# Designs tried in a protein design chat: miniprotein binders against USG-1 protein homolog (usg). Part 1

All scores and structures are predictions.

Target 1, 336 residues: USG-1 protein homolog (usg), of Azotobacter vinelandii (p96199)
Amino acid sequence: MSPAIDIAIVGATGTVGAAIVEILEERDFPVGQLHLLASPASAGKSVSFKGRNLRVKSIEAFDFAQVRLVFFAAGQAVTRQYASQARAAGCMLVDLSGALPLQQAPRVVAEVNPQVLEKLEAPCQVTSPASQVVALALALAPLRPLVRWRHLGVTACLPVSSLGREGVAELARQTTELLNGRPPKPRFFDRQIAFNLLGRVGDSDTAGHTGLERRLVEESRQVLDAPELKISVTCLMAPVFFGDSLSLAVQASQAIDPSAVRAALERAPGLELIEPDDCPTVIGDAVGQDVAYVGRVRTGVDDACELDLWIASDNVRKGSALNAVQLAELLIKQGR
Below, numbering starts at 1 at the first letter of every chain, in headers, positions and changes, except where a header shows other numbers.
F, E and O are the ipSAE of ESMFold2-Fast, ESMFold2 and OpenDDE, as the mean of both directions, binder to target and target to binder. V2 is 0.75 times the mean of E and O plus 0.25 times the DockQ between their complexes.
[cut] marks letters that were taken out.
The coordinates of atoms that the task and the answers printed are left out; those that the model quotes come from them. Centres of patches stay.

## First folded at step 5 (miniprotein)

Design g01 (from b3g with E40L E43R)
Fold by ESMFold2-Fast, scan of step 5:
Structure g01 (fold): chain B 336 residues (1-336), chain A 97 residues (1-97)
Amino acid sequence: as target 1 above (336 residues)
Amino acid sequence: SEDQVRELFEYAMLIWEWALELMRQGDKEGAIKKLEFAKLIFRLIKRLNPDDPEIKELVKKIDELIEEVKRGDPNALEKVKELLDELQRILEELKES
């Protein structure tokens, strides 16, 4: 039995923060004291953990010396503001926001690049990548011994839950309004999301790319250990409550054997392969599960060096909270 | 927050009502899929209100009812209808608060 560790969760009232609490309990993580932290506006809420009601505290008044491990699940601004303070207090950090530099807080997917954790100096800081990167890395990493990747095209269809509870509430509200003959009145999105697709998630820079799209490029290269891999990304918002759906088009340096690819995917940890040319869905397969689902494994119509894949994954569990907890499990197992 | 819960609740009820109609038409498989979808919305309401005992109890009751429908309980249609009436009562309370 590992000795109990005192933990803080920043953003405990958010969808991902709440899932971390749930997963720590489900996996019997050796939790000593659990401190649930949020903004002053969200403080005072209650969360159940192991049959006890824990009150959410304001992060502003929190003494990080009370804990040894901190999960940051409250977005980039909060991570950037508090990470140095927590680290100075001796805390190990698992960040989910992507705010920390890749060189200082490397992106790790537990099944893909766990060896990265062995070289971190104490107190360790690591980042759980964007949920889309977790999903694509689970599918592509097992294929590295078979082919050398030259180009990766990613179309990522994001659920409204990727924007938190407000995104989920707005899809439900707009759907109800439209079904009742009321005009949709966007509050959180800049336009109608119900029965629509938004070709951009977040604001574009001057080159037309969003912060999330740039994050997917940078994190994928690091997690896959493929710094020369050319990556094209479009992230779109789908009228879907939960689950990431990804279409991947991969260009290799040589002809691809789809049978060898399927065999590798069948053996891959954290991944479930659906029958050839079948399509997993987020609602039917992935949501609530601890594995990503891959299907539609096929070569290009006119190019044997192209591989096309479809992925459905739980953005909250395996894509985010579960990977973060698995990273914490690896860190404590290493005595770090 | 209260407005968001009300809107999610109203949407879940629309889906639940559709499930009831599918059951009346003899489409058990379609009805189960709609009930499971409504359950996902109610589980989201629970997640947004993790220590509300009324919402916790409601989610448990919904989960148990869906399992009864899957097992082919002969009174499943009546039970789904009774729960819709209960949900309507809760929605009226949310509108008043």
Scores: ipSAE 0.000, ipTM 0.328, lowest interface PAE 10.6, mean pLDDT 87

Design g02 (from b3g with E40F E43R)
Fold by ESMFold2-Fast, scan of step 5:
Structure g02 (fold): chain B 336 residues (1-336), chain A 97 residues (1-97)
Amino acid sequence: as target 1 above (336 residues)
Amino acid sequence: SEDQVRELFEYAMLIWEWALELMRQGDKEGAIKKLEFAKFIFRLIKRLNPDDPEIKELVKKIDELIEEVKRGDPNALEKVKELLDELQRILEELKES
């Protein structure tokens, strides 16, 4: 039995923050007092929790000594500004932004590397990885005994919700404008996203990689405990409201047994394997679910040492908010 | 914001019209997928406006209608048309707010 814990959620009005509130209620997490925090501009909104409407407060004057656990779901700048203050107050931190250094706040996926939590010094701080990393780790971690990874290629098709509520509104608006014969007026994206594909999510550095692509490389290596794994990654924006879709190409040092791979995926926690003659989709399978879906398990056309996989996952639930809550559940169960 | 809700609602209606056209063509599987997608969008709108009783009732009606389409109910096409009229009324209310 875990005792009730006082919690703060930073970014409570965002897509992920709202999902954390929902999942804490659904899983009957032992919440004492729940403090919903946002920027001053977003303060004053109400969020429903266990039949009550909770008022969202400004983070600027919040006393973190009131809580023992803080979820950071408000982006990197906010995490950087407030994490040290919360930790100094004795709070455990679960960050979703990726702003904290990997050595100080290790990336953990509940089904993959929960043992990392046992080594953390109090007050514990942990990071829920990028939602794409959660999805690929769920599929690849069970394969470790069967496939010695040499290279991983990732094509990640991101939903507009990965950029928040404004991304969702923009796709809906552009779609309506175009179907009514009006030119699209991008406000949040710099160009048309409706009926299009954008080959980049966020700004690229001098080498041509985005911050998200670099995050996927670093977090995947840590979560999979594969520091020598070479990773190629492209993140693109799809005209999809919710759900990550990933194409994975794994190169191994030995020939792959696809039947053994399917058996391992079928038994994998947090994962659902779709039949060989079918393919998971975000709308048809993944969105709203608490598992990632994998399909199209096949070896390379010309190389038995290559394994190709397709994954569909809810970027907001299992990819982000649910994993964060599962990490918090593990931390309190360990008496931390 | 109200603008975000209106934009999502307008998109959901376009998807609903798509479902209706697929039903007219006899594409039951395609229609069901579009109805479920429209329902998904309306569930998002409900989360943005949890105190709106019209949206709650709307999501419930959509759920029931999807099941009727799956069963091959002979009145399902007419009901999908009727709900499109109700959606148009709600959208006009959102535009006036």
Scores: ipSAE 0.005, ipTM 0.332, lowest interface PAE 10.0, mean pLDDT 87

Design g03 (from b3g with E40W E43R)
Fold by ESMFold2-Fast, scan of step 5:
Formats: sequence, C-alpha cells, structure tokens
Structure g03 (fold): chain B 336 residues (1-336), chain A 97 residues (1-97)
Amino acid sequence: as target 1 above (336 residues)
Amino acid sequence: SEDQVRELFEYAMLIWEWALELMRQGDKEGAIKKLEFAKWIFRLIKRLNPDDPEIKELVKKIDELIEEVKRGDPNALEKVKELLDELQRILEELKES
C-alpha cells in the first residue's frame, strides 16, 4: 500500500464518518488528499487528521474527479443522490448505507467473503453490510463446514448510535432527565428509550417487517453465500449507547457438537470466544474493539440440531467503519 | 450541540470511573477496554468541538495514559485518578456555558 490515494468521506461529521477518519489514521492507510464532505448545514467544521486540521466541505460543490475512493457514510438518501455522480467520475465506492442494489454493490465482510472483491471490475462499487450482518457473519461463516443450516433466527438489540448522533444525544438526555426526577421529553424517538426496550426500529411494512429487518435477511444470505437459508429477524432498540447485541438460534439438519463449534470459533478471524462461565457484553468486551465477541455456545434445550449463541460487537468500528476501511485496503492491495 | 457534548462528557466520566475501579481490583484488561471506550467517546466529543484545545490535549493525555497502563506503569492508577479531577473541572465549565 505505497501509492497514495485521494479519498472523500461523505458524512464525515457523523459517528461512522468520524470513525472512518480515525481508523484511516490508526491503520496508516495511504491517504493522499482527504476530502471531508457533509451537508451544507454541517460544512465549515474542522477535523484533525495526522496532525492537520481539515475543513469539512459541502458535498453539493464537490468535484468527485478529485478523488479515487469515496466512502458513503451519510445514510441512504445521500448515497442515492450522489453515488452515480461519484461513479461517473471514475471513483471506487465503499457504501455503508445499504442504498445500492446487492447485485451492483455486493455486501462484503473482510474476513468472510473477500473473494467477492476479486470479481469486481474497476472502478469497484462495494457495500459494507449492516453492522448486525457483519457480526453474525463473523460468527456463522466459520461454522459452515460443521453444520448444514436450515433456518436462522436473529434477535438483534441495536444501540441508539445505530440511528446516528441524535439517538446517542437523546438517550443521554432522557437518562439525565429521569435520574433528576424530570419526565423525559422525546425529540428523536417517539417515546421513552431510557430504561425501556423498543420492539421495532423504523417503520414496518404491511407484512410487519422493518426495512432493517429485510436488509438483514438479504445481506446475510449474500455474505454467507446461503441463498436458500430461511431467516427470521427482529430488531429492537436497547437503551445502549454503542454496540450490537445479537441472539442467534440456528437450526441444522444434523445434531451439533458444541465443542467442535467452540473450537471453530476460537480459530475464527475477526472473532473472540468468551466461555465458559461468562458471556460477552458490548460495554464489557466489544465497544472500542476491532473483533466481534461470541459466547453462550450451546445446543437447544430440547433439540440437539439447534445451536444457540450470543454476540456482542462494536456497531461503529468493526460493524461499520473498520470493515469499510478493510474493504478499501483489500481493493487497493489488488491493484485497483 | 452543547447539551450533546455535556451529556457525552458525563457518560465518558462514568466509564472512566469504572476503569479506575477495575484498576483497583487488578483487572488490567477490563480497565484498558474501558479507557479505550472513554477515549472513543472523547474523540467523538472532539469531532463536535474540534477547535477546543482542552479536548485536543485531553485525548492526547488519554492515549498516553492507556499506553502506560498497558506497560504496567506503577503511577498509572494515580494518573487515572488525576485525570478524573481534570474531567470534573472541564464538565463544570461545560455546565456554565
């Protein structure tokens, strides 16, 4: 990674965008010129990168021909508005929003399906999957030789940071209000999130599924290369600032050996196993780390063909920004 | 945005106090994880207030202190305590703005 690459980060002032800046510096990514882009309302802020202060620019005035690589970390609407313009300028794209079609911008987790990047023609367009998909794929991909998956049940407990900085601010504010004896005043959420659980993240369709739940199904099938895998998903919002917590229930065609599963997880790249007398938590283990944590590996209570496990993962770092940077590292290493 | 900075700062201090308690218990690995988490929160605060020289210096001090804890520096516990006092002073300044 000796040749310097000019980069733009769209959504540079958001939680994930800021983490991309930080990780590029931490990993000594070969950055030439770094352009930090945001909405006009967020333009003018400064961000430190390698001892320099970089001013955040408005995306509306930006000439994408100035850069070779663009990270989209500003949500689906912004990706939909600007991705075609960036691609027309010859840019490689790493999208974190999920707005791009799966067939045109395949979902890739660096430790799971990096071979997908070898099939892409320059300029490459790739998507870092939803952070929950990154986490479950890291745990399930190593188990493919040991179990023939029939069904996957996912309960994903999302942190408020998954909805951006306003979600983080609201949980903090509601918590402070309640601890000081004041009633909470929801501004971003439609109800109290502090000391509560919200059984739905986003609006449901006519069948009762949210866009995020459908995204998890579609992206998991692609990342795991398991198009026939039946997946049930519930995403809920937890009063947690950072970190995804997932409960997985996997049904297989044959009885599962939990010791063989533990051995495979111990060897898995990007994953750490916490056993036997403890289980991972987002605060205790995952947040700030560059691996996902798995524990509570056990067969079903009354079904030896069922595998149950628990995952804690950093939604901002490994779940999003770090995976995106690792994809970019792989793309440039391949001479793209 | 000032309310966001204050509330994130309060949370980072709570995590910092947790790290200090883990250090007292001899849980070095747990303490390092909490200090890294607090550092991440302070870096997020720095993104919201990038021209604040106190926050810049604070992030640098935290990074250096985490390396001292990793090396087993005998003064690390006292330095973590001293930084908590500095954090309290900064928080009081934020409350008055």
Scores: ipSAE 0.005, ipTM 0.372, lowest interface PAE 10.2, mean pLDDT 87

Design g04 (from b3g with E40M E43K)
Fold by ESMFold2-Fast, scan of step 5:
Structure g04 (fold): chain B 336 residues (1-336), chain A 97 residues (1-97)
Amino acid sequence: as target 1 above (336 residues)
Amino acid sequence: SEDQVRELFEYAMLIWEWALELMRQGDKEGAIKKLEFAKMIFKLIKRLNPDDPEIKELVKKIDELIEEVKRGDPNALEKVKELLDELQRILEELKES
């Protein structure tokens, strides 16, 4: 039982920030005062939390000494601008943006590597990894005793909500326009997303990789405690509102027993195995749930040392907001 | 924003119409999945406008209707159609704001 803790949520009007508010209430997290922080344009709105009306405040004038825990649920630029100020005020930080260095704010998935939190110096900084990393780590971590990884191939199909509420609104708008015989007018995306696939999320560097793809490589190695694991990543944008869909191809050093893999996944915390007669989907299974779903467990067509998996996960809840709240729960339990 | 609410509402209605058509074809399982999807979109509208009493009541009504469909209520098709008519009225009101 922990005493009440005063909390700030940065990016409170965004999809993930709003989900953190909801999950704190659902899980009866010991919230003292809750401060909802946003850009000046979003400030002034009132939201209800446990029967209390909370006014959304501008982050620009906020005194972080008022709180002990800060969730950063905004873009990387906002985390870079305010994280040092919050830490200097003595706050624990849970960042979801990935802006903080891995050595200073380690990536943690509650079911996978919670022991990392035990070694953090006060005031603690921790990062909830990219939602795709949360999903793949939940599936791969239980397999460590059975499979020695050499290479991981990841194709991640991202929902438009991964880019926030503007992405969600634009997919809805373009879909409605097209179904009503009107030409789509992209505003948030530079092209049509409805009934399409965009092979890149964000800008590529000189080597052709996006920041998100590099983030997935770095965070996966840390979360899985596999620094030598070679990882290939392609992130694409799908015309899907919510939910990450991942195709994983794992190359192991020895032949894989798919029945042993299925048994390990069935026992895994934070996962549900949909096998053998069905395949999970974001709409049918994952969205709105607090576990990731895994299916299509099979060896490679020509290689018994290859394991292929399909994952569907809620990018907003388990992939982001829920993991962040679970990390906060562990931090207060282990000594703030 | 108000524009985002209208855009999401219009899309939720299209999904609701899809569910109604699946019910007419006897695909109850498919219809339930589409109704749950529409409900998720309405829950997102509620998150964007948490203090709006009309959206709160709408989400609750949708939740109760989905449970009736799952139970095999013989009037389920008619109730889903009735709610679509209600959604159409609300959308026209949103267009006037």
Scores: ipSAE 0.000, ipTM 0.357, lowest interface PAE 10.2, mean pLDDT 87

Design g05 (from b3g with E40Y E43R)
Fold by ESMFold2-Fast, scan of step 5:
Structure g05 (fold): chain B 336 residues (1-336), chain A 97 residues (1-97)
Amino acid sequence: as target 1 above (336 residues)
Amino acid sequence: SEDQVRELFEYAMLIWEWALELMRQGDKEGAIKKLEFAKYIFRLIKRLNPDDPEIKELVKKIDELIEEVKRGDPNALEKVKELLDELQRILEELKES
């Protein structure tokens, strides 16, 4: 097998960082020394790895020359601050924040566009795309031989965990308040999220699009190798702790054969097709799993050239941490 | 973050109590849905506190119990009740810290 590799995980105390630790152990990744890095406020905590307790260290004084591979799972600001330093030390980077330019750190989904990794010069830097892009790419990439995409409509229902621990805590708090007859007191969100639906995630620009919506457009085009594909995106916040739910409407240049589509999805790596007349859900199917789930495969009501799909995916595992680990596995197998 | 764990735990227990009541009323399908949701919240607590071995074992016990309820185990009601007592003990410990 591959020789042991010394690894640093930036953001090790976050939900995604913790999942990376768990997945490295589950997949028996060839880990040499594992360095868990976080802000000074989170340093000193312990994390279990292969029966040992590893102490989380402050990133501020960390010498990146000690490691060959770094996962960045601590948000855009931290990636921007430390990525250049890590790369200068000779480290391969797997970023999950999306802070790095698409041209410098290409977006890769292991089952979709792994060939991109073969073109990278050492020290390689790659980005695991937004979890919604991972999910839609897993469903759409197998359809490329069957469907000539012209337009993609995306409605992405995001879990509160997409905004971190504070989003999760607030949904729980507001739900408890409302069930006990008390008015919700928003602290992290600017309004009620419990039993509600917020029509945007993050701030809109002057054209009405959020940064996340623009990210989904750019990353989807790169991952699917479809630079001319027209994409419409709405990202909304759902009262859901974990799991991405996506409604996709694909417009093709030709009439679609839904039986051929189902056959392709059934064979697709990283994806599971739910039987006809049923629908995957994040709670019932996707959360905790290492595949995305697709269902509701049907043509448009009035348009045989339209394909409609529903996807449920774990935003933490397959949507983020697992894809990042799979990218690292591919990088080491390619001798990088 | 310790306060957020306590709040999530309290919510999970409220949902667990609902599941227990539905089981007593003979609503097995409703009870299973509530137990699955409580499990989801406990998995969330685990993800927020990945270094807590007690929460990891708790999630595993909950998974096993849900499967027993689905199979119609005659002792499932008593086991759901026993686990609620254990959850109550853990919550009191969280409140004291």
Scores: ipSAE 0.012, ipTM 0.348, lowest interface PAE 9.2, mean pLDDT 86

Design g11 (from b3g with E40F)
Fold by ESMFold2-Fast, scan of step 5:
Structure g11 (fold): chain B 336 residues (1-336), chain A 97 residues (1-97)
Amino acid sequence: as target 1 above (336 residues)
Amino acid sequence: SEDQVRELFEYAMLIWEWALELMRQGDKEGAIKKLEFAKFIFELIKRLNPDDPEIKELVKKIDELIEEVKRGDPNALEKVKELLDELQRILEELKES
C-alpha cells in the first residue's frame, strides 16, 4: 500500500472542495495530515474526516512545506496567487480551476490520457479539466479507432452549482419566491434563473465567446490529442442544482456504424451506456455517481457521417473532485 | 453558510409538503418523485455542510421512508407527516441561529 501523504485542499468550504474531502475518505486515500484551506472569511468552520474534527484554516498564513500534495479548488484567481508558492515548497499540484497554462499543467482525465502523468517531473503540476471536458472526453476517447473527427459541436447545459454555493442558493431562493407567489429577486444572477434558461455562462469577450467556452475548446483538443479538431461550443445555464447535460454532434470523415459505437461505449471505462429506448438524466442517473452516462447514440437524420449523442454527468464528483483524486492516486502510484 | 442552509431547508420542506399532499390525493408516483427531489436537496445541504451530523441522520431517515412509501407500507403517510413536523422544528432552530 502507498505511504501516508500530507495533503492540503484549497477551497475546502466550496462544493468541489468538500467533495474532495468526502472522496478521499470514501476511497481510503492514504492521507497523513489533512489541511483544509479557505479564504479568511470562510476560515474557522469544522469538517469531519475519518472521525476527526478538522478546522478550516486561512490560506494566507499557510506553510505549504507542511504538505506534499495540494488540490486547488478555489477558482482561477486563488490558483494564480498560490500555485507557484506551493510548487516552490515541493508540492505536487492538482488544479481544478484551469488557471495554469496547458503546457505547464496538462489536462488529464484518468480513463483517457493517464500516460501524460508519466512525463511529469517532481514537483509536478496537473489540471483536472472543466467538468464538461471530463464528460465529453469519456464518451469520445473510446471512439477514436472508429470515428475520424473533423468537427465537434457541443451544447453544454450547466448546473447552478458550477458557479458555486451562491448559484445553488439563488436557484433555491428564486424557486421558493415564485412558488409562494412572490416575484423573484435576483441577487447572484442578473435575472431569473428559476424555470428559465440562460444562453450564456460568464461574460463574453469581443468575439462573443465566454472564457468557459474557450476553455472547453482548448482542453478538449489536448485531452483527446486532437489539435486540429474544430470545435463549436455553447454553454448555457439550466435551472438544475447539480449535473452537466451535454448534446454532442460529431462530424466524421467516413460513415459511422452506430452499433460499433454503442459496443465501444459499453466497454468504455468511467462511462455507462443507456440504450436504446431511453436517455440518461442528471437527476435520474448521473448525480451522485462516479461514471458519466451516455445515450441517444444515433447518426444524423440525413448524414451517415454525423454522430449525435447525449451525456449526463455529475459535475462535482466525476466531473471534478473524483477525477482530481484519481489523478492524485495515479501520481502516488507512479512514485512521482 | 447558515443562511444558505436555512434557504435550502425551507425549499426542501416546501417540496416535502407537496409530496404529503400528493399522497393524500392518492398520487403515489408523484409523491415519490417529490420525496426523492426533497432528499436530493437535503443531500445537497449535506454536501455543502459536511460537518453537520444531524443532516446525515436526516438523509438516512428520508431514504428509509421513501423505500417504505415505494413498498406501500400502511403507515407511510403518517411517517411522512411526522417527519414534516421534525423538519419544522429543525427549521425553527436554524432561524434562531
Scores: ipSAE 0.011, ipTM 0.349, lowest interface PAE 9.3, mean pLDDT 87

Design g12 (from b3g with E40L E43L)
Fold by ESMFold2-Fast, scan of step 5:
Structure g12 (fold): chain B 336 residues (1-336), chain A 97 residues (1-97)
Amino acid sequence: as target 1 above (336 residues)
Amino acid sequence: SEDQVRELFEYAMLIWEWALELMRQGDKEGAIKKLEFAKLIFLLIKRLNPDDPEIKELVKKIDELIEEVKRGDPNALEKVKELLDELQRILEELKES
């Protein structure tokens, strides 16, 4: 079908990078040569792909002319350093870091705004938005014909895996220490995360917002095609290994029909509705799945123009790696 | 890293031991929730080391066992105990890496 394409994955030893490798194999993506790239400190590890052992290489010495598609899954600094070089070599880019400007590398969720890919000049560069944006866009996009958005409030409860392997290791270690009667010794976080909630993820700017919170505002407006939408965001760190949990409060210009909302969500691609008298959880429903789960569909307690929703989604699969692979599939089908 | 995998594995085993105690107390619903949580930790270990066939096979065994517990298999408690012994053996192997 599609001709085989040579691929590089930057950040191949990270949680999301490893998931991209797994999903490319699961979906039988037409991979020619697969180049796994990481920092010099992480180079030399072996990874299996379709029965072949592939060595992880240092990005510093890599010639991007060897590949036609690059996934950037190694954070903003690495994307900033290497994206221009890769694009100059003629590579298509799928960035997961959010470092690239929104006008040059638009944010795309495969089920929401795939038409954006048709407008891109070759070699295309696109960004898979923050995993929280993927989740909220899947729930809100189907509601656009029913709900005229004026304001969106987002409380996003992030898993420790959103900060990578070190965040995961620290939650596991602190939990084991506490269960064995030992005092917790924070090393990656500046305080106890086990059995706690941290009201901030990352450093705040002078106005009190984190980079992630600003990213959610900017990316949500673009993905939902709602530049006028006012958005309030708080991202907090939850003591969970994987899975995003989101509370959304939508303010509309008209009274909302919750039955029409439920019907739209039931038909929505990439989404499962859990109703009535129940709600999704990351542990019980979302983790390991390729759809986001929505529940608790209700109007505001004293305002029929408000809609409240609860979402649980897998931050690694649909929130990141799967969306990135789906974007690559669409780009390949388009013929770059 | 090996240290991260070991820490997660130890935590999953601790949760598995809690499931066993809940089963002994007749709290089947609580036990199932703990086994499902332990499974999710093993799925995370698989994500951190996706090419490890041992972890892939272990996750499959755990999933099948959880379904047997849900069905009320009369040998379920003994099978959960047997798998804990297997988990202990795997942990000792990880510590030798």
Scores: ipSAE 0.011, ipTM 0.350, lowest interface PAE 9.4, mean pLDDT 87

Design g13 (from b3g with E40F E43Y)
Fold by ESMFold2-Fast, scan of step 5:
Structure g13 (fold): chain B 336 residues (1-336), chain A 97 residues (1-97)
Amino acid sequence: as target 1 above (336 residues)
Amino acid sequence: SEDQVRELFEYAMLIWEWALELMRQGDKEGAIKKLEFAKFIFYLIKRLNPDDPEIKELVKKIDELIEEVKRGDPNALEKVKELLDELQRILEELKES
């Protein structure tokens, strides 16, 4: 049994931050003092934890020397502003934003590359990858002994919750407005998202790629230990509240045995395989669950060296908050 | 938005009433699909209101009840009906805020 550890959660009032609080309670994580941190505008709210009401504090005045572990769940700008301060105070960091360099804060998925944590010097800093990377890594990592990947194509359909509580509120508002015959009033998105698809999430660079698409490429290569893997990514915003939906097309150096692939996926930790005549959906299967779902396992129509997969995963739980808590569990188990 | 939570709650209750009617007619498969959709809407409300202990317990009760319906528990119909009464009470509280 690990000794109690004092924890801070940065972004505690956000969707992912709130889920971390919930999962720490559900898993009976050995929490000593729990400090909930947010922007000054969100400070003063109360959150229930193990039958106690905890007041959310402003991050601006917080002394990180009070804690040993910090979860950063408040986006890249906040992580960039406070991570060095927390590290200087001796804290272990689990970042969910992706703001920290890959070499300094490696991306880890608990079921895929947990051995990376054993090589880190205390106090450790690690990053939980983008939720889409968590999902694709759970499906592809078990296939590494069977498939030599040459190219990976990813179409990731993101839920509005990937942009936080404001994204969720806007899809709901636009949907009720349209169903009542009123024009949608985009406030958080720059256009209608309800009953639509937005082919880009975030701003494009000069080459036409978004920061999220670049992040998926870099993190996937590291998590899968495949630095030479060529990856094509399109991230789109779907009118879906929760859950990542991914279409993967894998090009291998050899002909793929789909029966061997299905057998490997059936045995994979953190993953559940849906039958060939059905496919998982975020609403019907993934949302609220602690495993990712894979289906539609098939070879390419014209190419036996191509493998096509469909994945549905909870972006808030397994894709983000649960993976972050699992990383923290592994870190404390190692005596770090 | 509190108004938005109320509207979503009212919609979830309408779907729950539909599920109850399907159960009375012996359409177990149709009832389960409606209950799961109502559960999804309550899950959405929970994520918009994570600090509300009532909605957290409600989602848990809904999960347990759907599993009882799937198993064909003899008291499942009565429990679905009882939960609808609880939902009505919560909705009245939301209307007063």
Scores: ipSAE 0.000, ipTM 0.363, lowest interface PAE 10.7, mean pLDDT 87

Design g49 (from b3g with E40R E43L)
Fold by ESMFold2-Fast, scan of step 5:
Structure g49 (fold): chain B 336 residues (1-336), chain A 97 residues (1-97)
Amino acid sequence: as target 1 above (336 residues)
Amino acid sequence: SEDQVRELFEYAMLIWEWALELMRQGDKEGAIKKLEFAKRIFLLIKRLNPDDPEIKELVKKIDELIEEVKRGDPNALEKVKELLDELQRILEELKES
C-alpha cells in the first residue's frame, strides 16, 4: 500500500470538488491530511470525510508546502492564479480546468494513455481532460486497431452543471416558473434554457469557436495520440441537470465492420455497451455511474467508411472527479 | 433550491408508481428498469444536497430494496409500496419547508 499523502482540493464546495472528496473515501485512497480550499465567500462550510467534519478554508492564505498533491477543480482563472505557487512548493498537480499548457500538463485518461505519466518530471503536473474528451476517448481508443481515423465530428450536449451550481439552480427555477405560468426571468443565462437548446457554451472567439470547442479539439488529439486527426466540434447547452451526451461521426480510410466495433467496445475498460434495441441516456443510465455508456453503433447510411456512435456519461464522476483520482492513484504507484 | 428538490422528488415518485404497477402486472424486468431510473433521480437529489443525512439514508434504502426486487424476494412488492408511502411523507415535509 502507498504511504499516506497530504492533499489539497481547490474548489472543494463545487460539484466536482465535492465528488473528489467522496471518491477519495469510496476508493480508500491513502489520504493523510485533507485540506479543502475554496473562495473566501465559500470558506467555513463543513464537508464530511470518513466520519469527520472538515472545515473548508480560504485558498488566499493557504500554504501549499503543507501538501504533496493538489487537485484544481475551481475553473481556469483559479488554476492560472495558484498553480505556479503550488508547483514552487513541490506539489504534484492534477488540474481539471484545462488552464495549463498541454506540453507542460499533458491530458491523460487513465484507461487510454497512462504511459504518459511515466515521462513526467518532478514535480509532476497533469490535466484531466474536459469531461467530453474523457467520454469520447474511452469509446474511440479501443477502436484504434480496427479504424484508421481521418475525421471526427463531435456534437456535445452539455448539462447545465458544466457551468456549476448556479447553472443547475437556474434551470430548476426557469422550469418551475414556466410550469406555474410565470414568465421566465433569466439571471445566470442570458436567455431561457428550460425547454430550449443553446447552440453555444461560453463566448466565441473571432473565428466563431468557443474556448471549450478548441479545448476538445486539442485535448482529443493529444489523448488519442492523433495529431493529424481533423476534428469538428459543436458544444451546445441542453436543459439537462447532469450528464454529457455526445454524438460522434468518424470518417475512416477503410470500410468499418460494426460487429468488430461492438466487440471491441464490449471489452473496453470504462465502458458499457447498450445494444441493439435500446440506447443510453444520461438520466436513465449514466448519472451516478463510473463508466461511460455507448450505443447506436452503426455505419453511415450510404458510407461503409463512416462510423456513428452515441455516448452518455456522468460529467462529474468518470468525466471529471473519478478520472482525476485515478490519475493521482497512478502517480502515487509510480512514486512521483 | 427547495423547489428544484421538490420537483425532482415528485418526478421520481411518478416513476416509482409506474414501477409498482409493472410489478403488479408481473413485468419484473420493466419494473427493475423503472426502479433504477427512480434511483438515479434520487441520486441527483443527493448530489444537490450532499450533506443532507435524510437523503443519504433514503438513497441507501432505495438501493437495498432494488437488490431485493432483483433477487425475487416474495415481500418485494409490499416493500416497494411501503417505501412509496415514506416518499409521500417526505414530499409533504418538503412542501411545508
Scores: ipSAE 0.000, ipTM 0.374, lowest interface PAE 10.4, mean pLDDT 87

